# Designs tried in a protein design chat: VHH binders against F-box/kelch-repeat protein At2g24250. Part 12

Target 1, 374 residues: F-box/kelch-repeat protein At2g24250, of Arabidopsis thaliana (Mouse-ear cress) (q9zuh0)
Amino acid sequence: MAMKKKISTSSIMPDWSQLPEELLHIISTHLEDHYFDAVHARSVCRSWRSTFPFPSSLLRQSYSLPAFPLESKDLCCTLEKVPLFLFRVLTPPDAADASSEYFLGGLGQDKSNDHVELPSPLQCSVKVNVPGTEPILMNMLDCQIIPLGHKYRLMIGCNPEEYSAAFLPLNEQGGGGEFVALLDCTDLFLVLRSTEMRWIRLEKPSTASCKELFTFRGRFYATFFNGDTFVIDPSSLEATPLTPHIDSNFLVPSGNEELFLVKTDFLRCRVSRLDEEAAEWVEVSDLGDRVLFLGGHLGNFYCSAKELPHGCGLTGDSILFTVGSRNVTYPYKYGVHTNKRKAEDNINCWRSSRENRVLFRNRYDPVLSFRVER

## First folded at step 24 (VHH; from l2 with D30S S106T)

Design j5
Fold by OpenDDE, look of step 24:
Structure j5 (fold): chain B 374 residues (1-374), chain A 124 residues (1-124)
Amino acid sequence: as target 1 above (374 residues)
Amino acid sequence: QVQLVESGGGLVQPGGSLRLSCAASGFTFSDYKMNWVRQPPGKGLEWVSAISGSGGRTYYADSVEGRFTIIRDNDKKMVYLQMTSLKTEDTAVYYCARVTKYSLWTGTRYFDPEGQGTQVTVSS
């Protein structure tokens, strides 16, 4: 009976830090179009970080705009295009807690630390700025990065206050670079047209505070905390109210393909998609491979479940709603049977899953952090 | 076809009360925020009050705040305006309406449809 020696193939992770510099340079030239791989490479060690430049595509793009007329002072105005990402930090296999940590927010480069050797394991290529706190250095080694899209922010003044803005490029084909920007201020909207290059005051269509401004298929959309929702024509600057008028509505654009309306009473959700041809909302029971993120200060987002790691706790056809005031997250799935017999089993709704595996950890604009338990 | 029919207007003395009613048809009533607007003699339309689709939120112009109450019955497809402590300046034709469009330039609200309205006259 020959005792088969279980060769414990201790998967000795190769020490990649020992790669020759010449080879690193060669690799760097081939990663120019692979910005996520470059981020990972920069996280290996100091030598790698010095060899692999930070991808410019991950940086905030800034556009100088005409000065904003605030309180008789001409303040410099900069429009920033901020790429948003979901980061999954992999828990070491040896970690007792099979939980995955997620961070949602923008990426920043800390130029000051490029020359500082960070102690292991904090080999960070990405700095996360949390307002009111010290910057968080994230270990991007083996981190999964999921793009969520872009958000526009207007920075005004030397101590830049951030304002929510929507940016709509006009006539992309003509090379003319025409655009319309809509800015949310406390009591009014401001609009900037590329043809005029001046800020013009507009009236808000609602008395409530604006919740979100975004663009979809060449139009502005504005949601308000009182449930008011408007589509705004960028040329005429006429706002049309969208129905139904419900107190808790969330609009989620899925790229340029679909616009979703989510109605929630915290226990149940109804999801509809906009049929533009019919000018009607059509109820949907399936989101496909989409995961919707709702209720965050960053706005509403979607991602593909295919981009999420297997077993992360998030699957397609899911809605994650974050209630900021309670630091609670609610996952919703379609057709989930809640054992409570008595409620009119309207089987045709999105319901909170029995198992809430998502724990909210920290909420700082512009960064959301949450943990998903396995 | 969208129809809004107002009723309940009349002649009342200052300090008096009236209840206006609006019957809605031709659309999904609960999906729309409903408004009361009024047109005083020789003046333009003035927004008076609004109520959310669910009825959970109400809005009032400063001139009528504390005196007027807007309510709705989605089952009956009705909107009501309870008016109390009426003043001479409340004299107007009152309309029930949906907002169809906002001009961000002027802040002007466009209403649809414009019914016949109901006359409210406050006079000693």
Scores: ipSAE 0.734, ipTM 0.905, lowest interface PAE 0.4, mean pLDDT 80
Fold by ESMFold2, last read:
Structure j5 (fold): chain B 374 residues (1-374), chain A 124 residues (1-124)
Amino acid sequence: as target 1 above (374 residues)
Amino acid sequence: QVQLVESGGGLVQPGGSLRLSCAASGFTFSDYKMNWVRQPPGKGLEWVSAISGSGGRTYYADSVEGRFTIIRDNDKKMVYLQMTSLKTEDTAVYYCARVTKYSLWTGTRYFDPEGQGTQVTVSS
């Protein structure tokens, strides 16, 4: 049956369920790039639902790959593109707005197909799997949803594999499906070029375990637990030490625009950006609209705060550490004064703001879940 | 709550042997690659050894290859480091640590020692 939105219960409001289908098709043409508006439109009634397809960008895409060469048996090998999102639970305007709840993770299709017959509002819901509890069923209409990009995941057979991957799209020219993938297989790297569709074995440049594997400005970056850091050219596969050398705690790419280095003793930290032309790390005091999330099971990433409302507890130009055993932290900000009165160095670094307390509900796979209190 | 508890450290003479243990809880142990890392006095962390989630692959730093053996028991949720032919340069606090399989941007993994470590001292 058709359902009314809570804002459409007045007799003076138009009954949107009665809009002719031909007009709905016109609306759907203008909504292609507004993924979550399409999800919200599908909740209006059956007519809107049948007219607005579920956005393909919210579904995992899978690509078949050549058989994985390091197993004793040839297993099916697929590449999944997993979209990542930050969900902010909306607070009604009349509620005391003392806290905001957030969920971050990848979307996946529910494998239980007999759930397709759920009522209309529940069909617009996301199942959030928190370890050790019943899954949380969260209505997407009650959330602001902020896209964070995607993660590529290698599946060998039916299981998530224990190999980390970095993917470099080759989309500077036409033919936008080409890529190079680099896999960390513990004892070597494997390289796959989509144009050849065969695995190439590559010796690792360090004997330590690989810590981080990512792409930045058309090249692969590999960091290792012994402190080694290498840049790997996707064409020649030559690995060269990162210049300038780092004594890093964290490396954080921000798209292809910046590479940040964060050095910290978890009391204070300093942030630098890479100036490739000058071959130096330049200390910064401003991250713009970025919120950095560092050290959790999801790795290092950033979120743009441009889409966040005033007073939600997360602001740009801040750092959240998601690593550690404590379930409570505060965003770090530049220039925070302390009463210990150390030299000017005390305000010329990033420190805990001691505002907008962050309470982690879950920091471990598959979802980062936290609440921000003011 | 994730917990990694290291034990088995102590004082040994050069050429001696020692077995370190790491008890894990609060996560699906077999899904994670496990590492031993060490911190010599006044120095940063040095990677020592790694073992895959299945236990089928093992790796060692050049300085310990042939002398140390990493072993895991997924049923008991334990990781061990069997050390032999110990040298004075092996003196350090030893930690076990996970490598997380899941990353946000194209497969980033992290190293996160959550325990207090266990002291190994090799001295005459």
Scores: ipSAE 0.000, ipTM 0.244, lowest interface PAE 14.1, mean pLDDT 71
Fold by ESMFold2, fold request of step 25:
Structure j5 (fold): chain B 374 residues (1-374), chain A 124 residues (1-124)
Amino acid sequence: as target 1 above (374 residues)
Amino acid sequence: QVQLVESGGGLVQPGGSLRLSCAASGFTFSDYKMNWVRQPPGKGLEWVSAISGSGGRTYYADSVEGRFTIIRDNDKKMVYLQMTSLKTEDTAVYYCARVTKYSLWTGTRYFDPEGQGTQVTVSS
């Protein structure tokens, strides 16, 4: 296909905005599994934006559930699947030594009335809102968005309330689509079974507040602030205490492969894995290529160190503990001879425990932009 | 090879005191929340008290709160129940136990006493 040659010298360099639509569609098919590259491609020009759809994995999905049963009325109930991301952004150029900042959290849509269309390069941009300054739009060249999984939240009524929820599909075969959802409500658990599609009240196995509710290998796990911990069978709804019962502990699933128990007094850590056959916890000498994230508003999770950006200050065997009130983050380097806190490079650039750290504007705007909150 | 051996029971007058002991073996003791439960004559098991694995948190049934104190010694693998101001209603066989199961449907806690228990009799 022949591109029209421009008379001016500006036509000497390739103008990617002039690519024919059929070639853009071919490029689009090669980006199907690279959602963040698709966001970058959308910023090139209007032709690219119309060809590369906004990735649905960056949106917060909602699912309607049966009305929540209250004495006075049934309340609208939705289950929100909140995707979790690490967003890498360079420090604004007025810093002495520019470096990356890392924002951990979910993505949300910017609901403010202060939408301002700002000129920017034809790329995906990031708006950084630092204290005492105007928000800054930045080029995607200095940014990465790394998916870290998701978290379920329950939204009840016209003003959504946040509740911890765990969702367990019951089969991977056939056409049932069966599931069980378990929700933590202050004084009780609620269960929703796909076979009944109504909320049923359950007794909590502990008088303390539930700290974490998750799934591992086809079962629910619930931990409580008083140290109570239970594994719950989704069929019988019988809860078995999970040993050990230790204050100041965290349970961290690593996919469906391992369940780790992290014991800490914030000066030192001991990590064990569950040996289900022996029904005991086995202390481990290292975490492999894993990085554990503990204590934040987003709960406990892990990732491979290979998934993290270069120069982030974390390596394998790292544990990053966050104190939520001031978002103070402390790393630990876990090892055979040193189970103690160790300072990591660039750690003061991490901003964790923020649900909506990055906000996107209207996905149909001519210039796609993001805003970062602190 | 889990073993829990209770001792320290006996006959006491109302208002008296006793200290029950439970020696544990065959499991990593400090990893488990420990409970005292009792079986009054002709009745089922009643929960009395619990203590966290570290010993940092204690829990009591309403009927014994303020009168009983649960204590553990993780170095000796022992759980104690210090009972004071005993009443005739406290007469029972006392067991130390671990919780085995909890029904979310009914709220029932299931205990499986591992030892023979120790008899406490409070009478004039």
Scores: ipSAE 0.363, ipTM 0.655, lowest interface PAE 1.9, mean pLDDT 69

